# Designs tried in a protein design chat: VH-VL binders against Carboxypeptidase Z (CPZ). Part 20

Target 1, 134 residues: Carboxypeptidase Z (CPZ), of Homo sapiens (Human) (q66k79r27to160)
Amino acid sequence: NPAGECHRPPAADSATCVDLQLRTCSDAAYNHTTFPNLLQHRSWEVVEASSEYILLSVLHQLLEGQCNPDLRLLGCAVLAPRCEGGWVRRPCRHICEGLREVCQPAFDAIDMAWPYFLDCHRYFTREDEGCYDP
Below, E stands for the ipSAE of ESMFold2; O stands for the ipSAE of OpenDDE; V2 stands for 0.75 times the mean of E and O plus 0.25 times the DockQ between their complexes.

## First folded at step 16 (VH-VL; framework fv_sotevtamab)

Design U3 (from R5 with heavy chain T57I; at its last look DockQ between E and O 0.53; V2 from the best seeds 0.67)
Fold by OpenDDE, look of step 16:
Structure U3 (fold): chain C 134 residues (1-134), chain A 122 residues (1-122), chain B 112 residues (1-112)
Amino acid sequence: as target 1 above (134 residues)
Amino acid sequence: QVQLVQSGAEVKKPGATVKISCKVSGGTFSYYAMHWVQQAPGKGLEWMGRIIPIFGIAKYDPKFQGRVTITADTSTDTAYMELSSLRSEDTAVYYCARGDYDFLYDEGMDVWGQGTLVTVSS
Amino acid sequence: DIVMTQSPDSLAVSLGERATINCKSSQSVLYSKNNKNYLAWYQQKPGQPPKLLIYWASTRESGVPDRFSGSGSGTDFTLTISSLQAEDVAVYYCQQYYSRWTFGQGTKLEQL
């Protein structure tokens, strides 16, 4: 079980790492994640049933392939966050912002708002906080 | 064995509407999208649109957008393609074809219906 | 949209000989993260629906004979039949499914 500590690294939370087992995120650059994820999901069953995961799984086709497929990896970083050495790693905000800029037209084209679980400000961190590129 | 079975041939007048069905047997709509492809006589294949039945999300090629409607009934594992304002140029064989809706696991259109001939003539 | 262009439009090959069909995409269909090309090849015989032969540019669909092979990456792809059989006479289509779905114009393969 992940637990917070008083002296945690920046952009990292104390956690128990588990093997990454998420179909849509099988190409993630890391192999371990943790529960709860950044959306407070506490099991694979909950994650897979979540609207966020469903959206993520169809996202490329939903956007008609008019956006960088790496956008999905942002969602993976949130739904199945990277876990290393007993710590949760946070993805880089600038990566999120860059992809948002590239993909925003595709969302606009289908009259869809940027997904809340891809909020660059809420779930992503700065480079000086020890973020990683998802 | 998964099969896609389409409805029978149709003969329509210009301006009419045709609706073709595609029923999945031996499988489900899980993890798959249903595509519709047009093939005019002696011509190539053209993608018309796609629906993800479990989510009810349909998208269309701009060439057909406004005239085509793709729907799905998950209770009967059946997809539908409706084409309105028919023209002579719409005379073609129409195919339904299955594909994965997940980009990472999309292996092309692996299962096809037998095709439905639609003839538009005065 | 990504445009697919095949060459040649038609090809006649003797039985037992190699058949080669080329396909070019106007944009890359390679996804860098998984290094997969979202390119498929289909075979269509008269009066029949298309049949998937190859996906991800080089992976044979189940049941497809070994004489069929796909190669290429990025924007240039090739379908090869190492030894043409009589049953291989058909029209062949390439398709990208990286961004929407687009088919090549088709290549008619005939027997000499």
Scores: ipSAE 0.737, ipTM 0.900, lowest interface PAE 0.7, mean pLDDT 94
Fold by ESMFold2, look of step 16:
Structure U3 (fold): chain C 134 residues (1-134), chain A 122 residues (1-122), chain B 112 residues (1-112)
Amino acid sequence: as target 1 above (134 residues)
Amino acid sequence: QVQLVQSGAEVKKPGATVKISCKVSGGTFSYYAMHWVQQAPGKGLEWMGRIIPIFGIAKYDPKFQGRVTITADTSTDTAYMELSSLRSEDTAVYYCARGDYDFLYDEGMDVWGQGTLVTVSS
Amino acid sequence: DIVMTQSPDSLAVSLGERATINCKSSQSVLYSKNNKNYLAWYQQKPGQPPKLLIYWASTRESGVPDRFSGSGSGTDFTLTISSLQAEDVAVYYCQQYYSRWTFGQGTKLEQL
């Protein structure tokens, strides 16, 4: 890629895995991801400027330590999905659903809506479909 | 280099309200939690609360809950702390301070305001 | 709420001698995934704001002399000044920043 940015999403069977470079996600259990991400961001510059990434970066302090690290790592799996051997793994829906049950009260306490990019039915898939458990 | 500049010293009567400003220059304001710390004469540091300006969400220590209001103005990169129903025990220096916004890279409180002395006397 | 307790409350040390200040947290401030303790030490001189000395329990802030060192993990931490200088006379605070700031009560360090 001559611009240093991936302008084409990888094919479903063939993703180009790149190093995970988001400092807020540096404690993730994997170190490779791909572009576009699940939100269709196409470069690190776009991700790092996004409101989604900014939320993840302040999440621990915002929720006073509640749901850390699980919720932040769940968001990382949306913004920087695990990529191995050309295959992108979507994060698991059942993990999202479980975290929503546990963490929704923390968002209610600060009058903040559940983040749209953590919609459990939009960016998450089932265990029998080979999902990633962040 | 990030700098926090606070408003000047104040003398107040019991029952009054004080509002202290903390202006950020030389860096980003919106994402960083701005903390407020009280220090009574000859006493230790006591956390009062903080705000995350981009969300407008403040949290307070229970000791100050109901008397303290922390706000932020992202158009002027300024945080404010207002303390009402002042008592003689509120005579103190008040600091604003911050560290990094990202938990994984938070290096403690490396940036402090110069402090604002509030004297409460009859 | 994580309570921070320092010992001693005050300490007198001769110039050139070692000073040791202890800090204990009511619960661990270690984050296992990055192996960092969210514990800081501050120096405060009269009429000045606190100055950061040590973060992550043992990392010196830029410009802090080598004689200052931090150690410990989990719940038990120590600030050591290996050879006291006159300019080190101050109050020292430990602080956890894992979840909501909490300061120790302070330790007044004086020249003996």
Scores: ipSAE 0.693, ipTM 0.850, lowest interface PAE 1.2, mean pLDDT 90
ESMFold2 (binder alone), look of step 16: mean pLDDT 93; pTM 0.954

## First folded at step 17 (VH-VL; framework fv_sotevtamab)

Design V1 (from R5 with light chain K33R; at its last look DockQ between E and O 0.59; V2 from the best seeds 0.60)
Fold by ESMFold2, look of step 17:
Structure V1 (fold): chain C 134 residues (1-134), chain A 122 residues (1-122), chain B 112 residues (1-112)
Amino acid sequence: as target 1 above (134 residues)
Amino acid sequence: QVQLVQSGAEVKKPGATVKISCKVSGGTFSYYAMHWVQQAPGKGLEWMGRIIPIFGTAKYDPKFQGRVTITADTSTDTAYMELSSLRSEDTAVYYCARGDYDFLYDEGMDVWGQGTLVTVSS
Amino acid sequence: DIVMTQSPDSLAVSLGERATINCKSSQSVLYSRNNKNYLAWYQQKPGQPPKLLIYWASTRESGVPDRFSGSGSGTDFTLTISSLQAEDVAVYYCQQYYSRWTFGQGTKLEQL
């Protein structure tokens, strides 16, 4: 570790960064991701066939545009997590929580539960832990 | 090349129900929103509602709520629009239409059915 | 609940002259992250379904002649036909597809 950050396990922090290639995530603020993703998908084929990705790509129309379209980018941060300099970065929890508050009425209107893969505590970290805005 | 083929013209009496089909050929059906549009003679386009077939639930414009039912059959790649309690004002051409399902690439309604004339006459 | 208002309701334009149709939305249809306006223009001739001309406010659909152009952003949009041809006589609709889909009331374009 040439950076001297001693107490992080190397296997949990290190990653091979690859080009982000998900159609619905093409406007993400980053261009590199890694496998496995936060849902343990190990290839683009698996991600693109997943119910999580399909929901994400259709979500704005499903919610009739009654929710901030940036919700899609939260899902992108889970399915194609940002990879920078060989390290995986986690998206900010407070962004997730803010979008959930704004978007929950739209999910309620169609009798749909908040998506499990957008769990703000499981996949998103606090600002004091170096998160980013997806 | 995606095509939308609608069922043929219908003549109905007031109070009746009509059900129009829209079959998708040459493309994926299940997660594309299928929209229905009404156009009365000499009038503009009015959005009626839509369905996303894989989710099975439809949404409607309040103008038609309670009288319109939109459904989809993923085994035949066919959407249906049913309008009940017909009035003379419902005499119109009815279109199905769709675009891309992904908001980032949505190019509007680039694929339209040929239209179905429904005449409501006593 | 985004209301689309077109102006004028009808217009007559001589062949070879410019036609201009305006469309105003009650709310912005711009998604700032991709810088695209979710605004489309359709042409409809008698007995035919509507035909998509322009999407994202200014992008011509494939096969649409160069004389058709769209402009504007946010809430104010314009369809321009630079040199009217006889086959351009039709009704034109603007439509937003940002949040629920709504159409303008239409603009009837006639040959003067």
Scores: ipSAE 0.695, ipTM 0.861, lowest interface PAE 1.2, mean pLDDT 89
Fold by OpenDDE, look of step 17:
Structure V1 (fold): chain C 134 residues (1-134), chain A 122 residues (1-122), chain B 112 residues (1-112)
Amino acid sequence: as target 1 above (134 residues)
Amino acid sequence: QVQLVQSGAEVKKPGATVKISCKVSGGTFSYYAMHWVQQAPGKGLEWMGRIIPIFGTAKYDPKFQGRVTITADTSTDTAYMELSSLRSEDTAVYYCARGDYDFLYDEGMDVWGQGTLVTVSS
Amino acid sequence: DIVMTQSPDSLAVSLGERATINCKSSQSVLYSRNNKNYLAWYQQKPGQPPKLLIYWASTRESGVPDRFSGSGSGTDFTLTISSLQAEDVAVYYCQQYYSRWTFGQGTKLEQL
């Protein structure tokens, strides 16, 4: 993670971009991602087998359509981060925090905790760092 | 060809519990959702609940919540539906049906079991 | 809960004629991200389980004759049989699978 480079896009890390090939994220606004993802998964096989991805895949059913697609797209930004021009883009923390506030009751209703891989502080970046809205 | 094979007809007394099975053959079990649908004699279809075997998450219609339990055994590719505190109005054919667990690719319930008749009588 | 309402409850149609069944949902079942309607049609004959005919409102399931077609979007949907065959006598159900799973009350299609 090079820091302080003038040519570095805001809220981005150097990476090799690959085609996005994740079924439940097929409607993402971007077409390229990178490995490892923000959860340090290093292959599609690992991603698809992960509990995070499975949860994301069933999220609409679990929440009965509430908070989807916005919440799903947040998950996609973590599981298959946006990659452009050799840089990984980070999603905006305030978007995550806003959705958590709005969607928390839906999780509470099913006695489910906010997903750990949607930790707004850990996986999302501040708006002043050049994040994007997933 | 994927098939869902359900257990045989059941006759129960009011207040009893029934457990019926649905075994998947000819295809994958873990990567789909298994639904249970009730159909009273001469009546329509009513969704009871579903389970996603790979995730182990079951969801129920509020009408059956508290009386129905849906489970899955991935080692035997078998889903189960248990209905307790049986009433006469629970007399019905019960179907298991396969669907996708991914909302983006859900194409409806494409494979159905043959149905299991449960008769509740005094 | 999304309530599905079919019309009519029963329909008699002559062989070779068009049969039309309507289905309305109390809420939209259109998903804006993929522009798909999460609406299915099923056929059920006596003593048999339901059979999937149409999904995503207008896509025919594999093996379904082309005389069956689905149309509509949002809250209003239609199943059409362009030329009724004797084997088409059955009860037809619409189903939304956008939020939970709910069926219409069914439409009994008989031969006139």
Scores: ipSAE 0.520, ipTM 0.864, lowest interface PAE 1.1, mean pLDDT 93
ESMFold2 (binder alone), look of step 17: mean pLDDT 93; pTM 0.952

Design V2 (from R5 with heavy chain K59R; at its last look DockQ between E and O 0.69; V2 from the best seeds 0.68)
Fold by ESMFold2, look of step 17:
Structure V2 (fold): chain C 134 residues (1-134), chain A 122 residues (1-122), chain B 112 residues (1-112)
Amino acid sequence: as target 1 above (134 residues)
Amino acid sequence: QVQLVQSGAEVKKPGATVKISCKVSGGTFSYYAMHWVQQAPGKGLEWMGRIIPIFGTARYDPKFQGRVTITADTSTDTAYMELSSLRSEDTAVYYCARGDYDFLYDEGMDVWGQGTLVTVSS
Amino acid sequence: DIVMTQSPDSLAVSLGERATINCKSSQSVLYSKNNKNYLAWYQQKPGQPPKLLIYWASTRESGVPDRFSGSGSGTDFTLTISSLQAEDVAVYYCQQYYSRWTFGQGTKLEQL
């Protein structure tokens, strides 16, 4: 839901919306997504086998309850971006940047790098372009 | 069916080290957290720590920090718990246990090893 | 660090009578988005590993008799055995699995 303006450009490209089918993302606030996703995965089978999805599935336990659900749902918005009315909404960059600041210490504590698919300048868009806040 | 099979009982002297294995069969190993639990005779269950094998970095309860090392070998689907500088109060049964890897579907520790008795005596 | 406290430490109950064991957590174990409490109950008999009875505070594990029930939410939880059988003599543990998986100290249930 961009700012609700008829003339404000959306943050997303047009797409065919399909049902969200990732169990690790089942508590997301939306239930439709699209293919290819933001990582260019083209099927649920590819997503479910990906290292990105496996990381999200263990993330709560890996970080001992820190950053749940916000960081997991941010990752869900990359692997299964919100799709509504034939339009994909990319997740918000400023939310990614805020979560990185708060959550980076949890990754440092386990000697892990910040996940590449959560690069705030690659898969995330500006808030004034009607992005999705996961 | 997934099952956890632990190594056999051990008798140790104070100051020694013990290393217990826990082999997973009948299921996936690499992204399931493996937990270790101590139970001294007549006492309750105490969580020692856990490892998620694919990431290799273990986390421990402060009571055991500095004496316990938990590791995993994804080539043999086996987790290990090593306890050093053994004391008589470390005489206990040691269990490995696990649940689901996904927080939304985690049903607690539904799979347990048979336990390994470690006796520390002088 | 979520601390689990059980009460009582021991309990003696006649066969056929109700047994009630309480468990308190130092922090809520409820996840609001799925409305589940990450609280489990285990039964342990001598010489055996613990056996899962209840998960998500109130869901009975497969094969567990109907006389076992769990209740409560947030920080206060109860395990109830509606009619004690001889085979129910055991030690019972509550456990949170929201973060860093910790156990209560245990409650020894004995037959009067």
Scores: ipSAE 0.734, ipTM 0.864, lowest interface PAE 1.1, mean pLDDT 90
Fold by OpenDDE, look of step 19:
Structure V2 (fold): chain C 134 residues (1-134), chain A 122 residues (1-122), chain B 112 residues (1-112)
Amino acid sequence: as target 1 above (134 residues)
Amino acid sequence: QVQLVQSGAEVKKPGATVKISCKVSGGTFSYYAMHWVQQAPGKGLEWMGRIIPIFGTARYDPKFQGRVTITADTSTDTAYMELSSLRSEDTAVYYCARGDYDFLYDEGMDVWGQGTLVTVSS
Amino acid sequence: DIVMTQSPDSLAVSLGERATINCKSSQSVLYSKNNKNYLAWYQQKPGQPPKLLIYWASTRESGVPDRFSGSGSGTDFTLTISSLQAEDVAVYYCQQYYSRWTFGQGTKLEQL
């Protein structure tokens, strides 16, 4: 817990934490994740084979670098969610919404829809629910 | 160990179309991006476009948009660059070059083809 | 697009002397999260394709001699050859790959 809190945030789920081992998310601000991830993947093999992960890994170049590279971190927060003290942490919705606002034109420019696994409402939580900035 | 081998020199007339190939050997094809770079005689390097073979998605510099088509055949580890409506100004050496598609691991264009000279003359 | 500008356009240096080439980007090519500059240097000899020398502004590609070094951050970068060798005569290009791919106009390095 970045705030040093020992209590479970309201939106946190109990989980067993494991070491983060995902190439395209190696620069994440945390070192532990959990299975299943927010997409219900239950192993690294499943994650790495998923279309979501492949998309995430090519995302910056796919958008021709016309979007903030931090967009990738939103995907990392979903595919390899932060795990601390036996709890899954959720990324902040306002961060997702902010990046979507900035990056939506880049998706539009290539006729690509906003990825479903970056749904700000579905996978991200409010600040008052104990979210973190990916 | 990894090599990019391009097709041979081409001589074309104005208005014609040229298609050159770039075959990857000694390494993976699908896990990299393939770039095409133009170099007119005595001039600098200009990026034309790029394809990510695993997605089959190509992007182009606006200067070439509409005339250039980049494709990839993952079964033969070969990338292609097709340039239509050729002009005298298209006379140049064209290079394919490999790069990573992952932003975190992009270390520039580390492997280049030998180049293909395309001469456009009436 | 990010525009890359090199200086000088041409440079003549005696063998054993230091050669310095500058490159400026119109926008920063530094990624704040990993603190890496997405800047590369290439060497091109006559009749040959470009060869990658430096990536991430200061990391030498495998096989590149120690006399080659890259420095700088943000928008200003420098390629230095500490002691010019005869085989170093070539055209050098900087390239940003932070947002799309753009090259400098090149610097021709000649021997005095």
Scores: ipSAE 0.644, ipTM 0.887, lowest interface PAE 0.8, mean pLDDT 93
ESMFold2 (binder alone), look of step 17: mean pLDDT 93; pTM 0.953
OpenDDE, look of step 17: ipSAE 0.545; ipTM 0.873
ESMFold2, look of step 19: ipSAE 0.720; ipTM 0.861
ESMFold2 (binder alone), look of step 19: mean pLDDT 93; pTM 0.955

Design V3 (from R5 with light chain S99N; at its last look DockQ between E and O 0.69; V2 from the best seeds 0.61)
Fold by ESMFold2, look of step 17:
Structure V3 (fold): chain C 134 residues (1-134), chain A 122 residues (1-122), chain B 112 residues (1-112)
Amino acid sequence: as target 1 above (134 residues)
Amino acid sequence: QVQLVQSGAEVKKPGATVKISCKVSGGTFSYYAMHWVQQAPGKGLEWMGRIIPIFGTAKYDPKFQGRVTITADTSTDTAYMELSSLRSEDTAVYYCARGDYDFLYDEGMDVWGQGTLVTVSS
Amino acid sequence: DIVMTQSPDSLAVSLGERATINCKSSQSVLYSKNNKNYLAWYQQKPGQPPKLLIYWASTRESGVPDRFSGSGSGTDFTLTISSLQAEDVAVYYCQQYYNRWTFGQGTKLEQL
């Protein structure tokens, strides 16, 4: 397990951890997150009303089961980033890039652009910077 | 309580087109996939396709591709299924149905329309 | 891609006796992260739409009598009616909703 347990910040920030309370993300491997999230949302009300969250909630049916659960959980890691012991960790860029490669055809088939909040270079960090695999 | 109310029975001649409506009342329309199911007399249930109204693009089972068009109107909370070039074997009851849009909370097709009988005869 | 096969195609059972209907999927319908089987059972009486009885393989829908029970996991599933009533004469369908939606061919349950 060298990619996981031996990584320490810089990709983590000091934060106050709160319970993860998004039903669409209830199968995530972690139970705590923080505000603001990576999109700068500051409350559950704001997240739950966002177009980003709505997309995640319908994603399975929209893509006919393609990329489930990995793509949904990747989006969850942007909207509700992992928080443990007062530290926030960003999701790994290479996971985003791998998913984009396999999932891009499903978006092309329905004439949808890749979601902007899943930009692999904007919200995701490299493994040598202490990321996690959602 | 969510209800799906379909348009009434139709009698059509071979080669005609039928368009069936399914109106949602008592609940949200735009994010829920609306599915269409065919049941020929004495036969089982066959999935035809679905639409997610807010996205507007339908998906179809290949055996119906080319003859079926599924649409939605979010201003009236109504989905439509249109079947063209009707044949006698298209005589069937047609249902609309839906479940939850969220995979983690999907309880199958828990809401069904009453069905619409389409009879194709000379 | 997931094919659903029911057995038997028809079944005759005396009132008060147990009825058992089997359903097999060509692929697992179990989602490991929530440990739920995305398998439903429907009852359909003549001239009526299908009615949901069981979802997640074993959870009864509201208003469904406790004589109906579902069991199984992965690829093999069973609907059991513990004591047949006259109103249970119907066609029964299993359905997977894990990946796309497909129905079994149906099982006609008749009264002996």
Scores: ipSAE 0.697, ipTM 0.848, lowest interface PAE 1.2, mean pLDDT 89
Fold by OpenDDE, look of step 17:
Structure V3 (fold): chain C 134 residues (1-134), chain A 122 residues (1-122), chain B 112 residues (1-112)
Amino acid sequence: as target 1 above (134 residues)
Amino acid sequence: QVQLVQSGAEVKKPGATVKISCKVSGGTFSYYAMHWVQQAPGKGLEWMGRIIPIFGTAKYDPKFQGRVTITADTSTDTAYMELSSLRSEDTAVYYCARGDYDFLYDEGMDVWGQGTLVTVSS
Amino acid sequence: DIVMTQSPDSLAVSLGERATINCKSSQSVLYSKNNKNYLAWYQQKPGQPPKLLIYWASTRESGVPDRFSGSGSGTDFTLTISSLQAEDVAVYYCQQYYNRWTFGQGTKLEQL
């Protein structure tokens, strides 16, 4: 993760972009991602087998449509991060925090904790860092 | 081909509990949702609930909430539906049906069990 | 809850004629992100489980004859049998799977 480079896009890391090939993220607004993802998964096989991905895929049924697609797309920004021009883009922390505030009751209703891979502090960046809205 | 095979017909007294099984053969069990549907004699289809075996997470229709329990055994590729406090109006054919757990790729309930008749009589 | 209402409750059609069954949902079952309608049609014959005919409102399930077609979007849907065959006598159900799973009350299709 190069830091302090003048040519670096805001909230971006240098990376090789690949075509997005993830079923439950097929409606994402971008078409390219990179490995490793923000969870350090290094292949599609690993991503698809991950509990994080499975959770996103069942999210609509679990929450009965609540907070979908926004929450799902938020997860997609982590599992298959946006990649453009050789840089990984980071999703905005305030978007994550806003969704958590709105969607937390839906998780509580099913006695499920907020997903750890949607940790707004850990995987999302501040708006002043040049993040994007997933 | 994928088949859902349900347990045999049951005759129960009011107040009793019935548990019926649905075994998947010829395909994967863990990567689908299993639904249970009730059909009273001469009546329509009514969704009771579903389970996602990989999570063990069940969801129920409020009408059956508190009386129905849906479970899954991934080691035997078998789903179960238990209905307690049986009433005469619970006399019906109960179906298990397979569906996708991914909303984006849900193409309806494509595979059904043969049905299990449960008769509740005094 | 999304309520599904079919019309008519029963229908008698002559062999070779067109059969039309309507289904209305109390809420839209169109998902904006993929522009798909989460609407299915099932056929049920006596003593048999339901059989999936159509999903995504208009896509035929594998093995379903071409005479079966689904149309509609949002809240209004139609199942059409272009030329009724004797084996098509059955009860037909629409189902939304957009939010939970709810069935129409069914339409009994008989031969006239």
Scores: ipSAE 0.461, ipTM 0.848, lowest interface PAE 1.3, mean pLDDT 93
ESMFold2 (binder alone), look of step 17: mean pLDDT 93; pTM 0.954

